# VH-VL binders against ER membrane protein complex subunit 8/9 homolog: the designs that were tried, part 12

Target 1, 192 residues: ER membrane protein complex subunit 8/9 homolog, of Dictyostelium discoideum (Social amoeba) (q55fm0)
Amino acid sequence: MNNNISITTEALSKAHLHSFKHHASSVNGILLGKADKNSILITDIIPLFHTQTLLPMFEVAMIQIEKYCRDNNIDMVGYYHSNQCIANELEPEPIAKKIADRLNNELNNMCFLMISKIEVNRPSGLVSIDKVGSDWLKNRKTLITIDTTSNSEDINEILKRNLQNIKESQIYDFEEYLSNPTRDWLNKSLVL
Below, E stands for the ipSAE of ESMFold2; O stands for the ipSAE of OpenDDE; V2 stands for 0.75 times the mean of E and O plus 0.25 times the DockQ between their complexes.

## First folded at step 1 (VH-VL)

Design z7 (from z1 with heavy chain S31D D99G Y100W Y101D G102S L103Y, light chain Y32N D50G N53T R91Y S92N L96Y; framework fv_zilovertamab)
Fold by ESMFold2-Fast, scan of step 1:
Structure z7 (fold): chain C 192 residues (1-192), chain A 117 residues (1-117), chain B 107 residues (1-107)
Amino acid sequence: as target 1 above (192 residues)
Amino acid sequence: QVQLQESGPGLVKPSQTLSLTCTVSGYTFTDYYIHWVRQAPGQGLEWMGSINPSGGSTSYNQKFKDRLTISKDTSKNQVVLTMTNMDPVDTATYYCARGWDSYFDYWGHGTLVTVSS
Amino acid sequence: DIVMTQTPLSLPVTPGEPASISCRASQSVSSNLAWYQQKPGQAPRLLIYGASTRATGIPPRFSGSGYGTDFTLTINNIESEDAAYYFCQQYNNWPYTFGEGTKVEIK
């Protein structure tokens, strides 16, 4: 884990829209960007699942994402997870911890972020998770948000605009792609 | 209620090591970062570093990284700041503060540390 | 390091008047900006975070605004108890940095 995590407003918006689209279920995905030994910059995300994650399906997604990363000179830098709304939103679910262990073993320096509701004491809606011994526990590390909008909007303004434009209906995840291969789970055409 | 309290020596000699303890109460110790911020007499505030009491991970202002160590004792709900090779320019009031996303919602009342021979 | 510049450094005001303090960052800090009040002999007290969100227990006469590099703390209908130093702080980039402070004096 690293102490310097930065995320663009576009990547952050996509993650929240994925969670909002499936607010009654758990969602997860891969964080994309660049990492060195002291910092992680997240510039995009790939949404994966909005129901139960089965490891064989996850492995198929990983193969596709590895190819995408190679072709686009971008790296997998971490994992995000959002708990089902009736569960404790900040405690990583067992499946989230298994996926984090899998990725932590493979990636050179990664981050694990839980998506929560944007609140007064959680302006980004993100909580960083660190590996402590054999477990994954929340920490209170600051996440830096990099504004990529032409209008210098913060995340609340961006999400409000995107929800007013029903952009959550336009984001697709890998699970939707498995059910309908015409769905663009890389969301290249999504404008936020 | 939430309380943070600094304790330690009010006087340190040049070249000696400073050790300050921050004791917290009124909340779950592992739920919030603890930061150290100092203020030289008549001057502004300067962030020194922080610790996550849950994981033990630390972050230091590069200015202090070679001299500063922050540690925790979960059994006592305490965070300890240790700074080596103290100099008269390090004379300041030292605060511990509770943070979330690195703004500070509760502060200790501060302890003045004077560095002189 | 991001440099935070406060203006004015000294602000004398009459009770009942509004007071405004500016804070400018040397590069964008998004909305990741907090304001603190510090009275003589006391620790700082959080007033505003996220540029515009009032902390618990802070009176509504205090408000914050701004985004990116330009931020304002406004105290409407100032009271004598508001005489204090006021500091802005960015928490967008490590290391976290403070403005030099503004002394608000009741005249």
Scores: ipSAE 0.000, ipTM 0.476, lowest interface PAE 14.1, mean pLDDT 82

Design z8 (framework fv_zilovertamab)
Fold by ESMFold2-Fast, scan of step 1:
Structure z8 (fold): chain C 192 residues (1-192), chain A 118 residues (1-118), chain B 107 residues (1-107)
Amino acid sequence: as target 1 above (192 residues)
Amino acid sequence: QVQLQESGPGLVKPSQTLSLTCTVSGYTFTDYYIHWVRQAPGQGLEWMGSINPSGGSTSYNQKFKDRLTISKDTSKNQVVLTMTNMDPVDTATYYCARHPYYWAFDIWGHGTLVTVSS
Amino acid sequence: DIVMTQTPLSLPVTPGEPASISCRASQSVSSNLAWYQQKPGQAPRLLIYGASTRATGIPPRFSGSGYGTDFTLTINNIESEDAAYYFCQQYNNWPYTFGEGTKVEIK
């Protein structure tokens, strides 16, 4: 049960910057943090793809993320996805559901979050997707809270400032790394 | 049906304060930023400022910062533009516009012409 | 402030021909560029956002391209109802800024 979902301002900003950088494309990535009893705290994200998700490449990324998690005492706690088409923006695409099933089978308590491109001014701009039977359906009733413990600044002000400084150009995903291995897709040097 | 509608005086005397109201309907008022943009007769578009109806945070074009205030009334689904010390050069059609960040200005009000003259 | 420069400022075209309008930003605006159409006495209408994504209800003859500083709006098979002013707008940096506008006239 993952009804209590919190995300830090830094993790939320990174997810929106990834979506913003590839505004006209579908994007996805992995949510990192800790899962407690009936709660998930997301403290970082790792951007993955922005055009096509090929499952063999996704598996390669998963192996590297699992190693990173072990080395940094952090867990994979979920998946985020943003659709290319705004008409269907909160409906999970088939590939997103397939990835969510794959992760759900491995992780005991996970969340699946859709990033809204038209609702970014809402508190999180995120909508929870829950498993109902064999399908994944949006659940707008699930509140995703912003953890302001490390940064009390309003997320909209952080995002505005980061976009004014063209920080979206400095975030890299795994797909960009495959094309140019000098790209830090873990974004260790990114300052927001 | 999503609509934005400006209202206010069509005529303002020099040195007076202008007050324009933007009333929104057809969506949740606090979901999207509201911006004000003006256009002098026969001229281009000029961005004035914005408000986040959820938190109330504002941004102003520095050109207007000393005399422009944007505020909100969530109970009425309204954004109010207040500008002091009006001058004839402020004669323009004033628009409010909705801004889903990624979608630019997707919905505009019809505009209201404000003439500044004695 | 980011300065947006449009070329040409006036564009006479014959129905059925393609029309192209250029917009140049004085510094990178990523893909955060929109195109608006404005007819006399009307509010601007969003055509393209994110440099290349058509807004809802916009005919497929309108397309946008570009990234960074150089952007183009293309109207293929122009129709008489397309006679209007066209404005580009960057929404990457505060203050938001618009191009001067291009008047498209049907010959």
Scores: ipSAE 0.006, ipTM 0.486, lowest interface PAE 11.7, mean pLDDT 83

Design z9 (framework fv_zilovertamab)
Fold by ESMFold2-Fast, scan of step 1:
Order: C-alpha cells, then structure tokens, then sequence
Structure z9 (fold): chain C 192 residues (1-192), chain A 119 residues (1-119), chain B 107 residues (1-107)
C-alpha cells in the first residue's frame, strides 16, 4: 500500500475540475491505468457521483466501466474522493470507506486518493489513503507524482486556464449521464 | 543526529555489477524516502532512483531502469543500490540522500563514495 | 526530461556584495524547486525548497524566489564561506533534474 503512484497531467486535471465543478458537495470517481506489484500509473479517470452514492447506481457504473476497461486494455486501479467539508477534507467519509472496501476486495492492487489543495508539499493535490486493519487512514508519506510525458504544462496553469474558460461545466460524471444519456461520462471530447 | 553513510567497492571493471549500501541512523528509518544521486568527476548531479522504506516501493530514472535495482533491509536500516553492466561512463561519486514526505527535497546527504569503472 | 539551465555558470563576487543566480526550467515546475550548496570534496547541502522556504539552519542572507519556469537564488551580503557551487533542482516531475551549477568565487 506504499506503492509509487503517478498520474498523468490530463487525468489529474479532470479530477480537480470534477471537484471544482461541485465544490459545495462530495465527489468521487474511478482511477484508470495500469498497476504492477510496486507501482500504479493513472492515465485517466471516470467521474462518478456528486450528490450521494447509491450502491445500486455504483454497481451499474462498475459494470459499464469494467466493459470499457476490457475493450480498451486499461484497468481500474483505484478510487478518488473529495469531501464537501474542507475542515475534514482528508478524512474519508463513511460512504468512501465502504466503496474502497468493496473495490479493495475485487481489485488485485489499488489506490485510494483524496483530492485536496495543491501545495508545495502536495504538488498533485492528492493524498493516499491506506487500509490499516479494518479502517482507512491517510498516509502522507506516499509519493504521488505527476507524469508529464503527454502534457508538460504546469497543473496550476492548466487549472487556471480551464477555470477561466469555465471548462468545469464541460466535465460530466456518471450521475449526470444517468439523468441525460447524451452526456459523455468518458469525457473523450474534453480538451484541457 | 542524522547520519547517512555509503559503502561499497571503489573500483569496478566494465560489465560487472555494482552494489552500494546506504546505512542510516539518528531517525526512524521508515519515516523518510531514500534516494540515490550520482556525480561524475567535474560534472553535475544526476538523480538515479528512490525507495520508500516503509513499503519498499521504488521509482527509477528511466535511463537506468533496465539495470538499476534499489532494495531495503529494515532490520539493518539499510538501502542497497544494485546496478548491472557497469561502463566507464558510470564513474562517479554516488550519494544516498534522505527526502521528507512533506517537502520532497534532499535534506540530508551521505558523504558520497567514489566508484571508478576501468579495466 | 525537464532541462534546468543556470546563469551565470561562474560568478566572482566581493565580500559584502549581493549575488544572484538564475535558474530556468524548460517547462513549468510550479514552486517545486530546491537550491543546494556544494563545497569541493563535500556532499551538497540543502539551502531552499519550495522555491522560497529556507531549510533548517540556513542563514537569512540566503533567499529564493520565482514560480513556473524562472527562479532566483539571492545571497545578500556574501561572506567568504559562501564560495561554493550552487545547484537548482526541480522535483515536480520524474526524473528529478538539476541545473549545471554556478561556481561562486570570492575575489
């Protein structure tokens, strides 16, 4: 659980925009990429919910994501969550722990990341959550690095530009897709 | 008092394997990352790789990934760098350095050990 | 890989003078930049991290500034003991990369 975790600039941007779009509520999603014994590379994300996670709807999303992964040779490698309350921003909510438990039981190797503010000591804005016994606790020692191979622009500049262009309104989660099937929950057309 | 100390051979022949050990003391071994950085004579610094001693997860500079392995022995407070197929261009002073999780910079360095690769 | 370029590569200064060293990154590294001092025969010593935060025990005459691609290390009222090589280093991206180094000479 002390895996080296890296995330592409594009995937990281999508996660932060999802959180920003719904800053007054909790958001969550699935991390996609590849994992080996000691490392995880996150190359995309699937935003899921922004009001509340209903487990039946989560199961529907998992079925669709699993099919997408099989068809595109990519794996579910983890889960991200952002709390509605900044006072407790890094403490996983009960629903987040329940989802993490379910995914941990199904996936060979996974990470659980909380979205937080980008800072000098937290360049990605992400904090790892590790399973300790039966609980999930923040692990500030796990390094989460930004993979800039596909996009070398600074994440803060990308986010500033995209927020100025109101790009957060163009990122859609699975909950929005369930309400309007024309919404692209894979966000393939989104340019950041 | 925080200390890091490299040890290993001062001379390696081309095509041989290098093994360097970094022994640490004066702090909790599993609370800090350990990185390896080298410096060729009269040249700049080059980052090689790192390990998280609490879990054993590693990161490597892709330039070295095919021949570099970093491992740990928590019972001895040691990190070991192993590099195969040594070449004269690998002649350098090799340093281990400590990195805190909260500011990601090399806050304490070992003294360095000079490794010369020649026939 | 991110290329770090330092200017000047050699900087002769008189004691009491301010000295400034520039570091440019080939792409943005946010504030994830550190400065190190290295004296001949010694390991590098951390001076500044996060572009502007002094490391523990570093005298206040050392200061750093900058963001993105342009960074400066300033040594105010330079002392003879400050004769050394100075390196910038980015830790925004793997692999970590260093500048070529600036040799500060006291004349």
Amino acid sequence: as target 1 above (192 residues)
Amino acid sequence: QVQLQESGPGLVKPSQTLSLTCTVSGYTFTDYYIHWVRQAPGQGLEWMGSINPSGGSTSYNQKFKDRLTISKDTSKNQVVLTMTNMDPVDTATYYCARVPYDFWSFDYWGHGTLVTVSS
Amino acid sequence: DIVMTQTPLSLPVTPGEPASISCRASQSVSSNLAWYQQKPGQAPRLLIYGASTRATGIPPRFSGSGYGTDFTLTINNIESEDAAYYFCQQYNNWPYTFGEGTKVEIK
Scores: ipSAE 0.006, ipTM 0.492, lowest interface PAE 14.0, mean pLDDT 84

## First folded at step 2 (VH-VL)

Design s9 (framework fv_solitomab_arm2; at its last look DockQ between E and O 0.29; V2 from the best seeds 0.00; counts 0 for: pae E 7.8 > 2)
Fold by ESMFold2, look of step 2:
Structure s9 (fold): chain C 192 residues (1-192), chain A 122 residues (1-122), chain B 106 residues (1-106)
Amino acid sequence: as target 1 above (192 residues)
Amino acid sequence: DVQLVQSGAEVKKPGASVKVSCKASGYTFTSYYMHWVRQAPGQGLEWIGYINPSGGSTNYADSVKGRFTITTDKSTSTAYMELSSLRSEDTATYYCARGPYLYGEGRYFDYWGQGTTVTVSS
Amino acid sequence: DIVLTQSPATLSLSPGERATLSCRASQSVSYMNWYQQKPGKAPKRWIYDASNRATGVPARFSGSGSGTDYSLTINSLEAEDAATYYCQQRSNYPLTFGGGTKVEIK
């Protein structure tokens, strides 16, 4: 229902860079962190797809993510999506709504976030998509706070530096792993 | 050895609240979901909710929504359920049960507590 | 909500007979489990993911089925098998159980 959502600078950077790497297509992934009664802290993300999401492959990814979360004492807390076309930037695609429905059915306290641009009135560049009845609707009033405890650097400077150095090319998603199993889609060695 | 030990039976009046504990041992508490299932006398089983102790995520059945809260204490490996505004239809045996996975094949509810009888009568 | 309908409600048979317990789902499910419950005791996971016997379950028990139709079979009924058996789906929340089939020994 009414969640207080925060995301670490590291997780936020990774999500935006995943979108930048595949700017000509939609991207998605899983948000990891901790949730309490009405609060979600996102501390990592697992990139999944950057072309067409196939539900059977999504299930294969989720099996592995669940094992990862168990092994690392971390939870799945949500789902992120970005659209290819800026004209419908914040309108979730049908597949994103379907995935969100499945996660919402499995998890009681989860967030569905759309990636958009960073600006003064949206410092994280994220917009919450809330379940209202049978629909998923954007909620521009929900503040997604950036948790700067571990890294107080401005997110704009982090993204600028990493894009200048083409570091987004080092972020792999599950789709890339399927075509080349040497690609670590958990991005354990990534340094931003 | 995996073990789930629940607190003792409760007798309550309508409108009161009840809190039942489920102490886990023999496994890493935060690696598994904890579910609650109830069974009214002479009736079948009803799933009423879960908690993921790792992040605290919960899910509740509509039948108890708004009155039911699941919490954990990681330091004692204990899950708690609390049901408020008790009604006579809440009279049941309440079980905690370990659930290892949300995805994949899974071996659902592989270990169960002994049950805690809650009687609502006045 | 996925409704699970078990039949028959009560199955009364003699030792050595073959018992067949049915569970029908209101829509297709992927994860069907079976639990055995004796009076005064907690349920025990008996069959998981349609056809796999839990540890300690005798070989006379078998599970089968897919989609909407599942069954639990006891090939040669023994006195200790007297219990209520519940099917349970995990494909969608809320998780739901069937109403149970009580197996009695004549």
Scores: ipSAE 0.013, ipTM 0.578, lowest interface PAE 7.8, mean pLDDT 86
Fold by OpenDDE, look of step 2:
Structure s9 (fold): chain C 192 residues (1-192), chain A 122 residues (1-122), chain B 106 residues (1-106)
Amino acid sequence: as target 1 above (192 residues)
Amino acid sequence: DVQLVQSGAEVKKPGASVKVSCKASGYTFTSYYMHWVRQAPGQGLEWIGYINPSGGSTNYADSVKGRFTITTDKSTSTAYMELSSLRSEDTATYYCARGPYLYGEGRYFDYWGQGTTVTVSS
Amino acid sequence: DIVLTQSPATLSLSPGERATLSCRASQSVSYMNWYQQKPGKAPKRWIYDASNRATGVPARFSGSGSGTDYSLTINSLEAEDAATYYCQQRSNYPLTFGGGTKVEIK
């Protein structure tokens, strides 16, 4: 269990942007960064799905993500998920748990984060989901710190700006890539 | 060039422990799994376990589970396997081998160490 | 566990002959690999993902198969091909190897 999770403003923005873009759907993706025994630093995200998560397609995506990670000397450090239309529902959907289990088998020190509302007492809008036995349960006590070393701007202002400019700075996920291979689902060109 | 260099041969008594090392070079250590495969004299190959240097997840064959421990030192790009409660049937040449991640293209061991012979005898 | 059965255990042929090595899995597998091992040496990657030759592997070697049945073929044997060849599946853990086929050149 990770009690020390940090996420950059850029990574956080991307995750929320993905959720915002598909506000009426569940969304998920991979968290990238670095991890040690005691801490996880999330520096990027790879958005995957916004409708149905199909395991075969998930595997195809993972092949590409692993290659990307090798090429860029970054690691998969976790999984994020947002449930459909329920900002306060923090119990992950069954498919989310299944994906988390698969990833957990590969990554000893990973995090599972649910996207929720940004609140005063939860400025990241993220909640840690911990593996307890064979289940995944929310843990609101886990501290998720926003790393502002690269950008000290208020995260709410960043997100607000990104939402306003969503048409110009659109994030694409793997599912959208499948429907249109010209789309950059790794979002290399996305500047937030 | 990718290289895996293992520690030297070991002779131990039953019940003893030994730690074998595998130093990796020529690639990003954390970007590949490190597997261990052993081969008893005159016998075939047996997979015994792996470690993901990125995060430290491990998996072991049932034949060695609870007795063998695989670890890594990222700072030195070295993988270790500690063999405890040694038995005569553990006598084998032990190889470290680099492997892709679970979803990586090409699910094979592309580079191998030269092997470390561990002999367990009374 | 997925059991891989290789046949034959030993194959003795003359230079120039065709060698076919079989590997049968106890259940369907997606990824079959082959390794060449010479006496006193570590195994070498030879064929990966059923039909891809590793770097440096001569064109006379080929791999094929799907499901439960895989094979490695040496179209025209050379003396240097004398070795033991192992198949290996990586579809499910634990990873498993076949018993090996020893190729001898007469």
Scores: ipSAE 0.056, ipTM 0.647, lowest interface PAE 3.0, mean pLDDT 90
ESMFold2 (binder alone), look of step 2: mean pLDDT 91; pTM 0.927

Design z13 (from z12 with heavy chain Y103W; framework fv_zilovertamab; at its last look DockQ between E and O 0.93; V2 from the best seeds 0.78)
Fold by ESMFold2, look of step 3:
Structure z13 (fold): chain C 192 residues (1-192), chain A 122 residues (1-122), chain B 107 residues (1-107)
Amino acid sequence: as target 1 above (192 residues)
Amino acid sequence: QVQLQESGPGLVKPSQTLSLTCTVSGYTFTDYYIHWVRQAPGQGLEWMGSINPSGGSTSYNQKFKDRLTISKDTSKNQVVLTMTNMDPVDTATYYCARGPYLWGEGRYFDYWGHGTLVTVSS
Amino acid sequence: DIVMTQTPLSLPVTPGEPASISCRASQSVSSNLAWYQQKPGQAPRLLIYGASTRATGIPPRFSGSGYGTDFTLTINNIESEDAAYYFCQQYNNWPYTFGEGTKVEIK
């Protein structure tokens, strides 16, 4: 469906930094926020995997994220994915499509976003992947805007500053939590 | 103990806006979705839309999307259905129903309100 | 939209005998199928969810079966209180859709 998609500077920064932390692999995660009739606002993201995505572990993560959402009065509104191979930058991997289908079954109003490079014609670095029939196809024409109401700083400067300070090392995903439970994959105390 | 109660006008003139309120009790409001389902006289059931109890995200049947708004007031344990430009074909009993919120538990409707008949006529 | 087709639309039954209502989906809905009972003048009541799981408080004479596109609600040992409309509902795909209903009458 044709929703207007916006993402806060903080959420966008987290998504890109997750991808930068694991630039040699595919990454994915859940988009949080609020989905209305004509719009989806993304206010946070929950990083999940950066190597092999095992569907049973994805289901475990979803249960925990749902609890987190209820406790914080926010909703799951979508899924993001970044491809391992730059040559197929915007073509969703088969696992990403399977996850998107699973989410679409549970979420009536959601978005599926691919992480790409930030450019003049794509300031968020995100591209929408739309459900068309039984498949998921990129829609490069969909504009994904950056909501600057809570942080008006340019996204490029935020990323530059945080990469210089190795802030992406402070972002944990669910996969890292599984190997070391002291790693807060919800990133509740992270400040970028 | 779980109770859902619809309230609102029983008669609406064509082209007017309908506003119905679903008030819930006997459970924690944020634990379940609220759905709106209508039933025209002598006809089957039609799902209209739903609202996520946590952040208030909404989903709408495309048939109603241009006229229908669902909102919530968590402090009052209420969900409000607003539908603009009512027509005589919209005459129906309107139900609110709750359904599971938890991941993987399904989107069936385990408790229903008693329904409120809304007649649209001049 | 997934169309849910119920057969039969009217089902006269004799107390003590079994009855079956079929529900067919236009596309696979896996096991994401619920059944509801609606008695005259009342709101629907959930009977079955997940195609075969009985809701709490529902007597064991009600059972559901099926997967994919073909589903059946079976009422064993029909009682006079079972006279009602019965509806199936899929919750696999947006928008959620209901069958047309089956009127079960005690004869």
Scores: ipSAE 0.661, ipTM 0.856, lowest interface PAE 1.4, mean pLDDT 88
Fold by OpenDDE, look of step 3:
Structure z13 (fold): chain C 192 residues (1-192), chain A 122 residues (1-122), chain B 107 residues (1-107)
Amino acid sequence: as target 1 above (192 residues)
Amino acid sequence: QVQLQESGPGLVKPSQTLSLTCTVSGYTFTDYYIHWVRQAPGQGLEWMGSINPSGGSTSYNQKFKDRLTISKDTSKNQVVLTMTNMDPVDTATYYCARGPYLWGEGRYFDYWGHGTLVTVSS
Amino acid sequence: DIVMTQTPLSLPVTPGEPASISCRASQSVSSNLAWYQQKPGQAPRLLIYGASTRATGIPPRFSGSGYGTDFTLTINNIESEDAAYYFCQQYNNWPYTFGEGTKVEIK
């Protein structure tokens, strides 16, 4: 619904790392930041799943994320999803739409973003998914801008560096946490 | 005990901007949403918007989106409503109300301020 | 927007008798329905949330029922102090919307 969506290089990097770590699978997670009348600023992400998204587990995650948000004075502002392989330009999977609906019931002001390839005309590699009636449809006209206030480095350079340093191995999602509770799915220790 | 109190001018001239403050006490400010609801004389209730006390994210009724701004001051436990270009049709009692924050609990209004009457007149 | 329709708009009741107010939503709101009481010159007070859960401090004579589009607020053994307006509110879809209100009068 918002015309202006911005994402920090850190948040964007984390989202891409999650996608890269599970490049052969669909991935999803929560977007954190602040939303106002006309804009959403994304400053962090919480990765959730890379295989099957189970609604009961999603609900458990949301409760924990909410607590995290309160403790850190940040808000849930949206949902991100990546299809199998970033190059996949298909519509969001049905489960992604269902999750988006669930979030939309709780959050009036939210965004739904698909992770795709970084292109010259789409430097974030993100595509907005808008709610149209009871469905969710791609809106490629919506530009997601990269917030360079805290870091002006080119996103491609950041991603290259992250890959060189195998940073994707250091990010964990909620699903991995469920399999191994020692995993930091909030990624508090992740340094990019 | 939970308390909400609206404060601001009771009279506003047409085209002027209304500013109301909601001061809350008796609970942790960041644990609940704050909503604004108004009621024209003899009419029903109308939800205007809300603010998340954590990060400060706001939600608005589209009817008011262009004129309404909601903000917070956590240090004062206050939420502020600003509405521009007031018209006589905006004459109403304005309420701030608390609502649950918890995921899945729903956004109803469990505690209300006393309300403040705002009359828009020349 | 979801339209909430209350019936009746005016309800005269004899003390000791029950009162029932209906609220109909233009589309399903699941159980995301609240009821409020508003006395003259006062702010609304939450009575019921989740369609059927009484708020803290609300007397047992107040009860809510329903799911989807049709909801009912019931006041058993009506008392003189129950004279007020009653509003339903859905919080299933944005924007949240209220019913027109029902005026309960004591005969």
Scores: ipSAE 0.812, ipTM 0.925, lowest interface PAE 0.7, mean pLDDT 94
ESMFold2, look of step 2: ipSAE 0.607; ipTM 0.837
ESMFold2 (binder alone), look of step 2: mean pLDDT 91; pTM 0.932
OpenDDE, look of step 2: ipSAE 0.714; ipTM 0.901
ESMFold2 (binder alone), look of step 3: mean pLDDT 91; pTM 0.936

